# Designs tried in a protein design chat: VH-VL binders against Large ribosomal subunit protein uL10m (mRpL10). Part 268

Target 1, 224 residues: Large ribosomal subunit protein uL10m (mRpL10), of Drosophila melanogaster (Fruit fly) (q9vpl3)
Amino acid sequence: RGKINIQRPKAPHYERARVVAVTQPKYPELPKAKSCFKTRAERTQQQQENPYNEIIAREVRNWLDHSRLVAFFHLSSITADDIFRVRVQLHKQNLHLKSYGSKIIEQAVKNTRYEAIVPLFHSNHCIVFSPDPEKTAALLRIVRRVPQMVLLGGIVEETMLSRNQLVAYAQMPGLHAVQAQLVQTLSQAPGHLIQQLQAHQNSFVQVLDVHAKNQMNEETPKST
Short names: E, the ipSAE of ESMFold2; O, the ipSAE of OpenDDE; V2, 0.75 times the mean of E and O plus 0.25 times the DockQ between their complexes.

## First folded at step 14 (VH-VL)

Design hc34 (from gm16 with heavy chain P105G; framework fv_anetumab)
Fold by ESMFold2-Fast, scan of step 14:
Formats: structure tokens, sequence, C-alpha cells
Structure hc34 (fold): chain C 224 residues (1-224), chain A 119 residues (1-119), chain B 111 residues (1-111)
């Protein structure tokens, strides 16, 4: 039995990249004055009638409906082997790591109370589902060792929580009923919560921009 | 070095209770899961369930859910498999084995406990 | 019983290479690298030969290798020796059911 390096960054998993490529438009909108072109409404209708997307969207809705814990993560480059090891740890705790294209997520949550999560999925992401909300502490303990996964927020007992609220929930001991009540007292109005989650997403983007800027302006290499 | 030592063979009658043990040594007991695997005479391996000794979290195969109880006492590095009421169909060799957090492979196995249930 | 499918028996001659297949579904063998292989000699506890599709534990001969294609995992034994004669079991985690399933086992005979 060898060690595994779950800290090593790598390109996104092949299957996820493939799904994203399939769901992304192959060509940007082109002005074709002399030929017919589709309106935005016609393009939207065509997308909604794609049976492939509806099948996968139904799977996502099923996970959302049957999970008492849902956690949303930004996912940086990670090796297939490293993400597999993370999945193994999570599955043993009844935590299920899933990756879906942003378009499929949008179709899955459209016209549901979870539609507010769509902005979280405009960048590379993954979701962890579980029927057991008491496993939130185990989830955060496992993810602390995976710098490529950054917690954005979640849903506990059908209540949307920010990153800080989810961390607070994880640290609370007690009965399921007491924890469920705590979730409701920690929750905020949907508008305010979404604003907070979007602000955190923007702050994360700012951190990445600052890091990239510092990386590009690094001092000349020297042997040490 | 790393060893899993199981309790001795048992001969029981239907309806009796039984608790068999699996003691780990040579490693940090709470850093690994302990799984239980059944093998009926002349048959293949059947996964029964697994326990995390650090918090006693258990997962069972549906075939064994409600039929057996898996537990652990981390203070003495011992895992247990227990029946409240044995059946003749419980006659089998029972193995315990260790599993790492990052793998589903069972890397070290106990020697096995033969349980015979006969009227 | 949701056991994985293995051939009941395979045979080979000393020095030959032999392959044992293990066929499951998209939720177990086909989902990720969850497959492990065990060797069991009569009257003995099983021994882990391959874990997580293709990894060998310390002390296992490099003659043993694991691979996977779609819903089928394979154990390959090269340079077959008389002492390789044993029962071989595959196992895989089933992500849909959240438990481990074993294959029915394959008796390897070295002739």
Amino acid sequence: as target 1 above (224 residues)
Amino acid sequence: QVELVQSGAEVKKPGESLKISCKGSGYSFTEYWIGWVRQAPGKGLEWMGIIDPSDSYTRYSPSFQGQVTISADKSISTAYLQWSSLKASDTAMYYCARQWDYSFGLDYWGQGTLVTVSS
Amino acid sequence: DIALTQPASVSGSPGQSITISCTGTKSDVGSHNYVSWYQQHPGKAPKLMIYDNSNRPSGVSNRFSGSKSGNTASLTISGLQAEDEADYYCSSYNSGSTWVVFGGGTKLTVL
C-alpha cells in the first residue's frame, strides 16, 4: 500500500471536461444578415428540449431532494488519482462527490427554491451530497486536506447556509433536532444570503487575481 | 508487526447469542477501518459491514443490516461482530480485515473465526 | 445477491500468462478505480493482491497486475507458477448502494 498525494494540482478530470465541452456552445453567435438566424428565444427553446440535459437534470434534482446535506465547492486543477482518493474517503462517510455542468445545474434547479445557487456554478465546481447532516464535520475535516476544493456554501435540512454558517453548524454537538433548529437560527433571508455568497465568490476571484499577479511578477529565479 | 487476532471457534445452537472479537496490534487502531467478511462452507466471500473505531460509525451490507451488530472498543483496540439470535444459516467462517481511509482494499486479515450453528 | 461476475475457473501452464475478468455495473466497477483482488489458498485467510484497480501492496510479486476497461476489471498473472493455484476474488465499492460487493470467485488451476 503506497501513499497518495491529494495535494498535487492537476488538470480537471477527463469525464468532467468532456461533459463541459458537450454542454458548451460550439460556436459564438455570428451576425448573418443575408441568411436566417435564430433569436435568443428560439435558442433557449431548443436548449430546453434537449432530452440528454433533462435526464441528467432529473438526477441532480433527485440528489437535492433526497440529501439533507449539500455542500458546494470551487474545484481547482486536481489529478484523477487525487480526486478518486478524496471520493473514497467521502464515500466511506456516506458523502457523495458529484460534478455536473453549469447548464445542467441551472436546468435542475430552475423553478425550485434552490434556483438561487446557480451563480455559484459559473466557475469550475463540484458538489457533495449526503442523507446525513451530522457528517458535515467529517466532510470539512476531509476537505481541509484538499486545497484544490474551496467551500462556497451549502444546504442543510433544506436551509441555505454560507461558508461560515456551515462551519459553525459542523462545530455544534447535539441531537439532530437541536442541530436542525440551530440551522434555522443561523440562516438568513434568501436575498441577503445570496448577496453574501456572491460576495465570497467575488472575493475568491480577487484572491486568485492577486495570486496570479504576484506569481507573474515573481523575483528572478536563483539557486538555493 | 501489524496483526489482527480473532477469537476462537464457536459452536452454538439456534437462538443463542454470540459476540466474536478481532484485536488489532502493531498500528494506530483508530486510523483504520475494520471490516467483516463472511464465507459460508464451500462458498465465496460476502462483505458484511465496516466500522470506524474512532467514532464507531458503521456501514452494513443490506443482507446483514439488522441481522448483526458491528462495534468497537478503541481503548483495547478490539472490534466485535455480534448476533442476538443465531440461525443455522449463520454457520460460516468470519474474517475481520483492516481498511485504510484512502482505499477500499482490505490489506491485513485476521485468521478467521469458525462459527458452527447446529441443532 | 448483487455479486460481481467472474468465470468459475481458469487454467494455465507454468510460465504462461493468464487473465481473470470481473464484470460489474457503472455504479461499481465502471464508476472509478474501486476494484481490489484477493488470493485465497484452501483453509487460509484471503490475501490482498491488488487494491484500487492497479496498485500492489508491499510483498506482492510484480507478476500480478490489475487493469480496467469500462465495466470489466482484470487481474493478470504473468510467469504463472504452481503456487499461484488458488481462488481469486474481485471486489468493488458500489457508489449507488454504498457498500462493497465481491465477485463469485475464480478457481485458478496450474497444469
Scores: ipSAE 0.072, ipTM 0.587, lowest interface PAE 5.4, mean pLDDT 79

Design hc36 (from gm16 with light chain S95H; framework fv_anetumab)
Fold by ESMFold2-Fast, scan of step 14:
Structure hc36 (fold): chain C 224 residues (1-224), chain A 119 residues (1-119), chain B 111 residues (1-111)
Amino acid sequence: as target 1 above (224 residues)
Amino acid sequence: QVELVQSGAEVKKPGESLKISCKGSGYSFTEYWIGWVRQAPGKGLEWMGIIDPSDSYTRYSPSFQGQVTISADKSISTAYLQWSSLKASDTAMYYCARQWDYSFPLDYWGQGTLVTVSS
Amino acid sequence: DIALTQPASVSGSPGQSITISCTGTKSDVGSHNYVSWYQQHPGKAPKLMIYDNSNRPSGVSNRFSGSKSGNTASLTISGLQAEDEADYYCSSYNHGSTWVVFGGGTKLTVL
């Protein structure tokens, strides 16, 4: 392109600015370090959020205390639409799918007999609550169609059950006498060697299974 | 007791169709799903897919999606594995096994159906 | 074809104990996923020996035990007998891919 003035322009500031832009193409105009620090006020605000967490923790404890069926699931990546459809389907059966942060669950179950479940919730998870243990069969049939949900175990009538014990419970006829017989049968499940050997390398899922067996043994009278 | 009985061995030519069966007995057939497992000669086990016999809901592993069709007839407690056009690479032992869902073990196995595809 | 990692072979003498490892990822063996172990004699269908990491089906000898730590599951056979000579496969559900994965298999030889 032609120029009106043939004399070399004295624009050293523009030339220097362009050189600086080339050498520092990611040069920030404002310090990014300002957003990297949490101020005392911000930390105080986060500490003040603990009362909200305790309110939700009380809600979780109320669900645990008033639900005769609680099922725990590992939850893989799933779309919001897909999990919403599952939640709606479960709700029609009086099954309530809830997701809570691990810290809230820890607060809810701390110093309770349910404290052993805390490690289950260090990854994506969800819990299903119901006041009706007869809905266990409906729950498991619904969840079968959700490959992203893996049954870990649960609590039925205040007794911790492994996932296999939950499946067995779900397959029982809906008579209370038959359900009581199943509890006795499940308490006789072989597990002595595993408990005595105390496999330290076992996952928390296995710890839950051992805990469930120990609970049943405590409630069932010993016969020689 | 729980038993899965599979159809007999098959010898086929490439391009032919085939349907093998797996009949369950000793339990409520629609309460459990049926998984299919492939074992090529001298090789390990490969999970192919699964079917819910109650409504014929199926799910396949990606390696077998579009390669085979799994079906079931709950009225005769039988699951099927079918090929529209066999390849020599389909030569393998095929097992059916009972499985409560995707994440549960295969607890009872059929005796296996040997499929040989050769020209 | 993604498979869990097992040693190709393991050997032991009668009365000895041996352990077969099965190593996967956080999406299959690690986390909350359950591991099953299957025994296969030549020309026979596999038989479930261990389910949910450490539980034995009815009729399986107490010489067989399972354990899991992190991404590695183990099958231990104590008091080895000649009849234990077989191929052993581990299996887990991969919750990332959402299908079942088998190990490559381990041939156990009783010397």
Scores: ipSAE 0.697, ipTM 0.859, lowest interface PAE 1.4, mean pLDDT 80

Design hc37 (from gm16 with light chain S95T; framework fv_anetumab; at its last look DockQ between E and O 0.30; V2 from the best seeds 0.65)
Fold by OpenDDE, look of step 15:
Structure hc37 (fold): chain C 224 residues (1-224), chain A 119 residues (1-119), chain B 111 residues (1-111)
Amino acid sequence: as target 1 above (224 residues)
Amino acid sequence: QVELVQSGAEVKKPGESLKISCKGSGYSFTEYWIGWVRQAPGKGLEWMGIIDPSDSYTRYSPSFQGQVTISADKSISTAYLQWSSLKASDTAMYYCARQWDYSFPLDYWGQGTLVTVSS
Amino acid sequence: DIALTQPASVSGSPGQSITISCTGTKSDVGSHNYVSWYQQHPGKAPKLMIYDNSNRPSGVSNRFSGSKSGNTASLTISGLQAEDEADYYCSSYNTGSTWVVFGGGTKLTVL
């Protein structure tokens, strides 16, 4: 009985070979999961127009439209716990911290007045929204203590501001304070003017009185 | 005008303690932070750390952590840098500078304080 | 090691334009890291010349300009003058390490 060569099995009979060839399951080539090594940014770029993205984009637009203060930040190596802490602090000030993908932002602001913000979103970012522009100082006070958050810029009262302009804005006395100061200054102006006018009039009257007195003294005949 | 004025040059021996000062003027002292920068003779600039004078929040570069203490007295608009025990290697020019936060530039600098530590 | 790399020295003749480079790692000079440039004359304190990559403080000559591309920031000095002879330092905030980093400095000589 000849040694069955396990390494070179005898070719099956023609009919068997045909059946085996036809019955071999064609396994679809598994898509090479190139996706495992793609950066978050690359993954976000390949995300097909998911109806879900449209919903989120609408949300972002809604936030932008109803916010009088919007600040953009770069996030680097921040833990979930740290983000949560910051979120809580901001929330106490009616500041809302949100994070969205770059594609979502792009979709949200496409063909809108906010399209200029797209270049700010090249990496991990977060946005803070507020209905109150007076909270700018409070916002900056909180976030400047978070080393992982870098201020990129913002929108205040529909005006896009650089990071430096935003800081400058936060340092300005509130509009009400400025108005109050203006009113105070304006209210003092008439008083000062009146005082100055009165001072001149009083000095003039004094000079006239002295002159009149001197004239009266000259007209009093020395009754010898 | 924004100005930072530092204390005068110091000559010390190894093992001695030292505290140098930086007084800010021309701006709200508590709205900006103060950074310290070391420059050894003939060497480059080294960021040491930063302080928020409003509440004395401090952060140090790893190279200077535990080596120096940064403090501030907001009542007199002054920041301090201090050593508990000086080393010869501490010989350098020390600058204070105004900095709004970590990511903002050092926009105004003090004139520097030369510290010489020699036996 | 977090480091900004600058050339040790650059030279130019009066009236020429020179450029000083500052190269960092992606974490040091990333797309959202802001680079500042400082000028230091011998025996003097550093002076801020450029901030946020390309902005000039008030009082700084328009001969100084800054740019950033990728991981490299550049300081350009046009119309070189004798007074421009100084050491120049780039600086950036490292968001990963959470501290400020200076470059090694560049000595500019005006020939």
Scores: ipSAE 0.826, ipTM 0.910, lowest interface PAE 0.7, mean pLDDT 87
Fold by ESMFold2, look of step 15:
Structure hc37 (fold): chain C 224 residues (1-224), chain A 119 residues (1-119), chain B 111 residues (1-111)
Amino acid sequence: as target 1 above (224 residues)
Amino acid sequence: QVELVQSGAEVKKPGESLKISCKGSGYSFTEYWIGWVRQAPGKGLEWMGIIDPSDSYTRYSPSFQGQVTISADKSISTAYLQWSSLKASDTAMYYCARQWDYSFPLDYWGQGTLVTVSS
Amino acid sequence: DIALTQPASVSGSPGQSITISCTGTKSDVGSHNYVSWYQQHPGKAPKLMIYDNSNRPSGVSNRFSGSKSGNTASLTISGLQAEDEADYYCSSYNTGSTWVVFGGGTKLTVL
């Protein structure tokens, strides 16, 4: 049929930025033979040492540190015009639509409490950031008309929420009432959170183990 | 708490118009979509389309595009399904159900409205 | 668009566990799509039994469980009871599209 699920971003920001970096070489000479026969070690080293990746990872970290609302979506094929219109609608509500490669996200959240989100980025995705959790209702009303964006879950006030918990959060009548419900949910929801994660995770037990270790000590878990 | 109450059964002739209703209560009617589901006698469930009652944003399954009209009156918390000219093939049970968006479940259902179209 | 295939019927004896399958025609069911399950007794409206692949609404017995593996979702009913005799429908959606699809339904008979 004509509407199949295709994991292909229309215009990935990192691909364009990478091309710009290549067109602005910092070295006097580029070995032609070396570019044709790059080894496995050189590819790995290039990826790990690419300074543009760390700049973008720092951007992600800054967004996470300053956003009281973060929402994750699966992204189907969408035209550049359509995603631009969605970005503009969201921006009017102080909601910032971004997309980052899974390697960038992995680098950004390494050794943080957010390492559990990395599996969400192995498929095509986008993220919405905002400093204002009161904009959750506005976010959800905008994106529910965008069938290419399927809500996976989010982070509110540094707490991970399932997609259903995020919808419930958006319906509460005020910040105090929502904050009280959020605390109650977190105190009583280890089994519910596990069930929600099963919809998105192949390594469910491993993700929960890393999360629990990070919560207990706020330091690197042993043998990771 | 959440209830969807539909209008009563209808017996109609081919060519007649019909508008059936679905009244929501126990929640903020404009916060959720209302979806319509058809079930022909002895057949399965077919999703027909949705409406966002807040501004009447409406979408249809390709199979029902141009076949019916979905509308809502948010001032009375009511959604509608209507035909301008009924056919015998429109004989079915019609359900309304509450839905957040396409990827979320139909969590609360109306009792159904049986529409019978016979000459 | 997704077509969801279910067996036309299944049967089991009281106390037995049974599984109803729901297979999509596209790989989307396997990795990205949420699947819901509905129970419908004769003459009654459908009732949500499982959502988001494996979650139970409040008030649904834990004898009902859902799972998804590859392109197939499964509803499992353990400790089969006479009241479980009903039609069961899976549902999902066309990724990137504006509509929902149901499977053809499975009639469960309790012997």
Scores: ipSAE 0.696, ipTM 0.865, lowest interface PAE 1.3, mean pLDDT 79
Fold by ESMFold2-Fast, scan of step 14:
Structure hc37 (fold): chain C 224 residues (1-224), chain A 119 residues (1-119), chain B 111 residues (1-111)
Amino acid sequence: as target 1 above (224 residues)
Amino acid sequence: QVELVQSGAEVKKPGESLKISCKGSGYSFTEYWIGWVRQAPGKGLEWMGIIDPSDSYTRYSPSFQGQVTISADKSISTAYLQWSSLKASDTAMYYCARQWDYSFPLDYWGQGTLVTVSS
Amino acid sequence: DIALTQPASVSGSPGQSITISCTGTKSDVGSHNYVSWYQQHPGKAPKLMIYDNSNRPSGVSNRFSGSKSGNTASLTISGLQAEDEADYYCSSYNTGSTWVVFGGGTKLTVL
């Protein structure tokens, strides 16, 4: 205490104020909440950071677990009015456009077979979810007309597909059994895909290859 | 299997109109879009625009908006590139190519149509 | 308008490897936009050699490979052959401008 620069008196003054507050337990509740609003709010936000993020992460996991169609997009600058129109068109087809922070996505897919998708979300992004894989053609028809959205790939019937594989899937709408067979066929070419992959670690093709291998391993019965 | 066949070379005078064609075969024509690319003599490639043959939705590069018209007739699996009034600077090779949308590669190309505009 | 930057020329001898660079911006090459590479022999239409940064269409030799790091994509040709002599163009979709952009082209000479 003392001999401090007037420009930086806060640390000693903060601790003194804290001691005074503790020694005056009859301080009214409302003035305390109002007078120290910012400091209390900041601490409350920090203390509740993990619970809030975990709640949203569980919501994302529920979307992933209960959606038979998930599509990933890069999203460039778009007006609020334009994205609203896209959301409305998608919603009419039971397609749900969502945006989540990268940290929440990482927390949601951590220790799951979908962990490989995390690098896709380190730039501007959005995800479309649907319980109905028959809506893939409708999804791509709508998004084709949105120049700010670039298809990166997706997950159909729990199988990770590149953007080209997703397009191939969409080209046979209304034939559910054939589409399911196509998904299996498109995901079962890891040798050729591996030989074509290059050094870029964050490419969706490399992510797809790693994920396809992981899914093949997970399909093996682990009764042993 | 997949093939794009373009119309033959054209020699025109400034101010004349012209319409060149690009016919697709070996795939479902309305499932893919058709992009147009220009290459001036001794120069590089320039993307002009794209059309969805299913409903004739078009999108142009700003350099070509209002300068050319892209159209299609899905009943004969043919896309078109048209000028109302040619300029000497329109002299170039014009390519059509199949493209799923603007963010996808041009995967199959026509052989090109050479357009020469001279007095 | 907005063009991707390529070297005007590159040369190599049969059996060697060469690399052609393609430098763009955050809105094209540097974003999650994909890069394509096209080969054009004199008097002929371009041919797609690489799509989505690193994938080869069926029928394209495995001597051709693509990669991307930051704002720069690269085409590498190994075991160089006389028939590889051609012009090479990179291309990407620019999410800012919302149209397709080509590189200026690179003439490969096989000496």
Scores: ipSAE 0.744, ipTM 0.887, lowest interface PAE 1.1, mean pLDDT 80
ESMFold2 (binder alone), look of step 15: mean pLDDT 89; pTM 0.924

Design hc38 (from gm16 with light chain S95A; framework fv_anetumab)
Fold by ESMFold2-Fast, scan of step 14:
Order: sequence, then C-alpha cells, then structure tokens
Structure hc38 (fold): chain C 224 residues (1-224), chain A 119 residues (1-119), chain B 111 residues (1-111)
Amino acid sequence: as target 1 above (224 residues)
Amino acid sequence: QVELVQSGAEVKKPGESLKISCKGSGYSFTEYWIGWVRQAPGKGLEWMGIIDPSDSYTRYSPSFQGQVTISADKSISTAYLQWSSLKASDTAMYYCARQWDYSFPLDYWGQGTLVTVSS
Amino acid sequence: DIALTQPASVSGSPGQSITISCTGTKSDVGSHNYVSWYQQHPGKAPKLMIYDNSNRPSGVSNRFSGSKSGNTASLTISGLQAEDEADYYCSSYNAGSTWVVFGGGTKLTVL
C-alpha cells in the first residue's frame, strides 16, 4: 500500500545512509564532480539573458530621461530600518532613492549618452532621482546625516558633475544664477572642466576595476 | 576669504575645566561642519569629531566619545571644544577645520590652540 | 584609533621626485572613500594639498600629484624644493566604521 508505506516514519539516518551507499556503486563517480552540470559561467550567461532585466532596465532609462537631478552614491552596510527612514525623508522632497544591479544599469544605459557611468556601479551603490534640480540642496542636507552613503557625483540638467561641483551647485542662489555660472565656468576653462570630469570618472573606473579584480582573485570559481 | 581663528594657548592643572573656541568667517558658517583634530607633542593627527552648526548635531570618534564635548553657537559663528576635567594626557595642539560632511576633506584649518596640562 | 599606514620618513635631493604611500583596507582607501593629503610645516597648521585622490586645491603647485590603486594611495612630489620639507599626512573616510582616519605621517627631508 503505497499510501500507508509513504506515511510510515522515515528510517534512522544511519539506515538511510546504508541504503544509499549500497545503491551508489551502480552509478560510477564523475571524473569531475560537476562535469554534467552547467558551469557557473554558463549559468551566469543564462541569467544575463533574463527578459525581466530588460523590463527593469527600461524603468531605469525612464528615470534617467525624466529626471533633471540624478545623484550617485556608494552605499556601505546599513540596516533596512535606517535606509527606509532615509527613503521616506527623500520622498517628502520628491527625491527617489533606487537601487539596481550593475547588469541592469549596463542594459539600461547601453548605446545612450549615460553609458560612461556603468563602472561607477560595480560595487554596492544607490541612485537618487528627481525631476527638480532645485532639490539638490535638500538631497545633500538629508544624505549628510547618513554616514553609510558616500556621494560620488551626479547629473544635473544633463550635465555631469563631480561631487564637489554638486556641493557648489547646491550652494548657489536660484536656478537662473546657477545656469549663468555654469555657462561662465565652462567658458573660462572648457578643456580643464571636461578633463577634470573625465579624470574623476577614469579614477573611479580604475578603482572599481581593481576592486572587482581583487574580489574575483580571492573568490576563485569552483571548477566543477 | 575663508578663515578660522582659534582661541589662545592655555596652561591648566589636572582636574580643571577648559573651553576653547574656533570662530569662522568669510563663508556661511551653517553651510559647513567643523571638525576637531588633536595632535599630541611629536605625534600625528587624530580626528576627534564633528559638529553641524545649523542644529548642533555632533558625532565623535570612539577614542574621544565621553572625553570631550563639541558645541557651537551659530549666532556668533563659533564652535567650541570643552573638557569638564583635564588630564595630563590631554596636553596637545588642537585644530579646528572646516569640512562639508564626513567624506569630504578638511579644507580650511584654524591656527591651532596649544593646551598644556601639568601640575 | 586605527591609522592608515605611511612610511615614517622619506628623503630626496632638490629637483628629484619622491612618492609617499598610504595603505589602508577595502573599508577605507580601497573602497569609494576618497583620500586627502595634508602638508604640515613645524609649528604650523596642516594645509590641504590633494583631495578626492588626485585633485589640487587652488594655489597648490602642480608638482604635487595624487593617485590611488586598490588599497594604496600615493602622493608624488616632483622637482623637490627646500620648502617641501615637512610632514605629510594622508586621510580617508571609513564608511564602514563611519569616522575619519589619518595616516601616521611621513617626514620628508630634502637633502
């Protein structure tokens, strides 16, 4: 009676191990422990082809396209309650804290003007979006009290700014004055400003690449 | 021009109280934080803590928590570092410096206040 | 307090270049935490020489440059001059511990 037999208590572990051991010899040991299974590389490639990632990537593109203020942060270990309180404070100022995986960000910005930001996200990160660039001061005031968040830079009115330039922007009186000052600053030293922004980006890329390579070297993939 | 001016040198006995000051000028005092840095004779720099003068929010290094009090009076653009009871080991140069937040550099420094604690 | 690791001293001749290293951990120098460098002459307050790993404040000579690779930041001084003789400190924000850390300091002697 199949049902009655199924409902019987399991044999003690030692007896179960004995049964398994007796039957194992009919299946020879694999020459390579997991040679019959997809490798980690193959599983990772399959995951990269996930259609769900493209849906979320489209969401990220929409946030980037509809936000006049985008700020990038490194995020260290923080409790769920603490980050929730930060998210609530930011939301009251029409500031939207989002976290996306680096693969999703790569898919979102591929073949766009934002492709260069991808390397900023190879570590633990978050992004704050807002349609209102005048909220930069409110954003920085809130994040100053979150020691686990480190400002990396941002985009204001489609202009990429270093973290120091974002602070300067936040301290300027009013949108018209800021726009005039940005034009004048670009006019005074256009090559230097562009070089400065690219140098900062390249420095981040180098640091993140080294960090990622160090993590990969320490976490040698299991071969089988 | 941005300037931080600290109070003059102090010579005290162990057990005495002391309050030293750091006055900022040439910028909006409440827009930047003030950090305090200690340097013992012949030794390196030690970050003690920071204050936001806009609401007197403070944070201390673990080594200095409970040992000193940092305060500020935004109406006179002045930050303070205070001891309730000095020890000989408090003998050091104390610097105040402007800092935008925890992760930003200390960009403008006061001239320092030498505190000597001896019997 | 945990300090970043710097050599105690370094020396060079006028016109030469020297490099001072600053080594931390992944939680400070090796993460997204930025490194600053300060110059201190005897009896004077420290002066910011480099911020955000490689940027110079207005008024700092282009002979001073900074770089960062992995857990190590470096300050390089080219064309050494007598007035460069000073103590140099690196500093970083450790977001894991949530406080500012300084290196132990390096005395530069110009011979």
Scores: ipSAE 0.703, ipTM 0.858, lowest interface PAE 1.3, mean pLDDT 79

Design hc39 (from gm16 with light chain S97D; framework fv_anetumab)
Fold by ESMFold2-Fast, scan of step 14:
Structure hc39 (fold): chain C 224 residues (1-224), chain A 119 residues (1-119), chain B 111 residues (1-111)
Amino acid sequence: as target 1 above (224 residues)
Amino acid sequence: QVELVQSGAEVKKPGESLKISCKGSGYSFTEYWIGWVRQAPGKGLEWMGIIDPSDSYTRYSPSFQGQVTISADKSISTAYLQWSSLKASDTAMYYCARQWDYSFPLDYWGQGTLVTVSS
Amino acid sequence: DIALTQPASVSGSPGQSITISCTGTKSDVGSHNYVSWYQQHPGKAPKLMIYDNSNRPSGVSNRFSGSKSGNTASLTISGLQAEDEADYYCSSYNSGDTWVVFGGGTKLTVL
């Protein structure tokens, strides 16, 4: 860089608003020193206790409860126009693309079996919901052409699937009942699926700690 | 059983055209994309690009955009890599491999086609 | 060509364990959990050994394991055998440029 960017905004459309903003209203009766009462700590506590977050969290839980297909994506930089086009394509297939903040997702899944997926949403993310699991193939066909959206995994019929298992499910032809039975077969160990999803958020310290622990235990395969 | 079979080795002169092939079998050819990977003699792997055989949608690595053409004929389950005018620097082993999309692994590989370009 | 950073060579003795690192940026290795590892014997095509950071395809020995933290992925081979002597390549998706990036490769020598 090296370029000093002095922000001196000129708003030609709103000259009047700028004049009003620059000239502070005079209220001799108000104690100026106490006009800003709330501290940073008080604002932070108020935000943590915000009832609006619980309303949105309830919306997320409602989507989870009424969706038989939920797909999780990492989302890289994408324009508002491009994501709108994707939403339109998905909507035609009864697929609903939603974006929620990490704290809202955490609040929504707290005290549920899905609490372990919270680390997936630490970076940019989005979720696609649908009441129809037969739309998995249509979903993957659409997002395959959106390089900014990378499939992380999903939930089909309340069963957590890795991204490879979700692709396998989408490639299954046949009746819904047959597909649902196969989902159960692909997901015989649900705990392992949660672990696979969490692997996306592993820290370097955690990886080193696991490696050091394995070396200390001397649990290496013996070969001739 | 999934298998990718590539065409035989080629020896060409600079300026000549060439088209090499990669035939898939043992799976639904249009359900997976085909990626192409280049390996110059004694060097590492370089991803060149990918094709969706269902509609011939292609994407190229910036390093290979305009240098080669990737195509496919889904009726015979075959993907192609083509040069209009070969250069000596095109001498390399060329692999095709099955890939579901950009973010997925190259899970099954062809045996490779050695292309030698010399005057 | 842009490549992920791997050590040029690694060596070990039969029965020992070795680790190969693969370092990228936030726009590739760090932006998602999708690192693949390939094994290549001289004169042969590469073989997928690890995908999605830590998963093994059917037929790959459990002596091979993968991990990732931040911008660095690692391939660990335990109980080294003579047949493990090969070149190893890591690979990751780069979401900013929509292409696949390979590491420079690591020659494993089993002494």
Scores: ipSAE 0.608, ipTM 0.805, lowest interface PAE 1.7, mean pLDDT 78

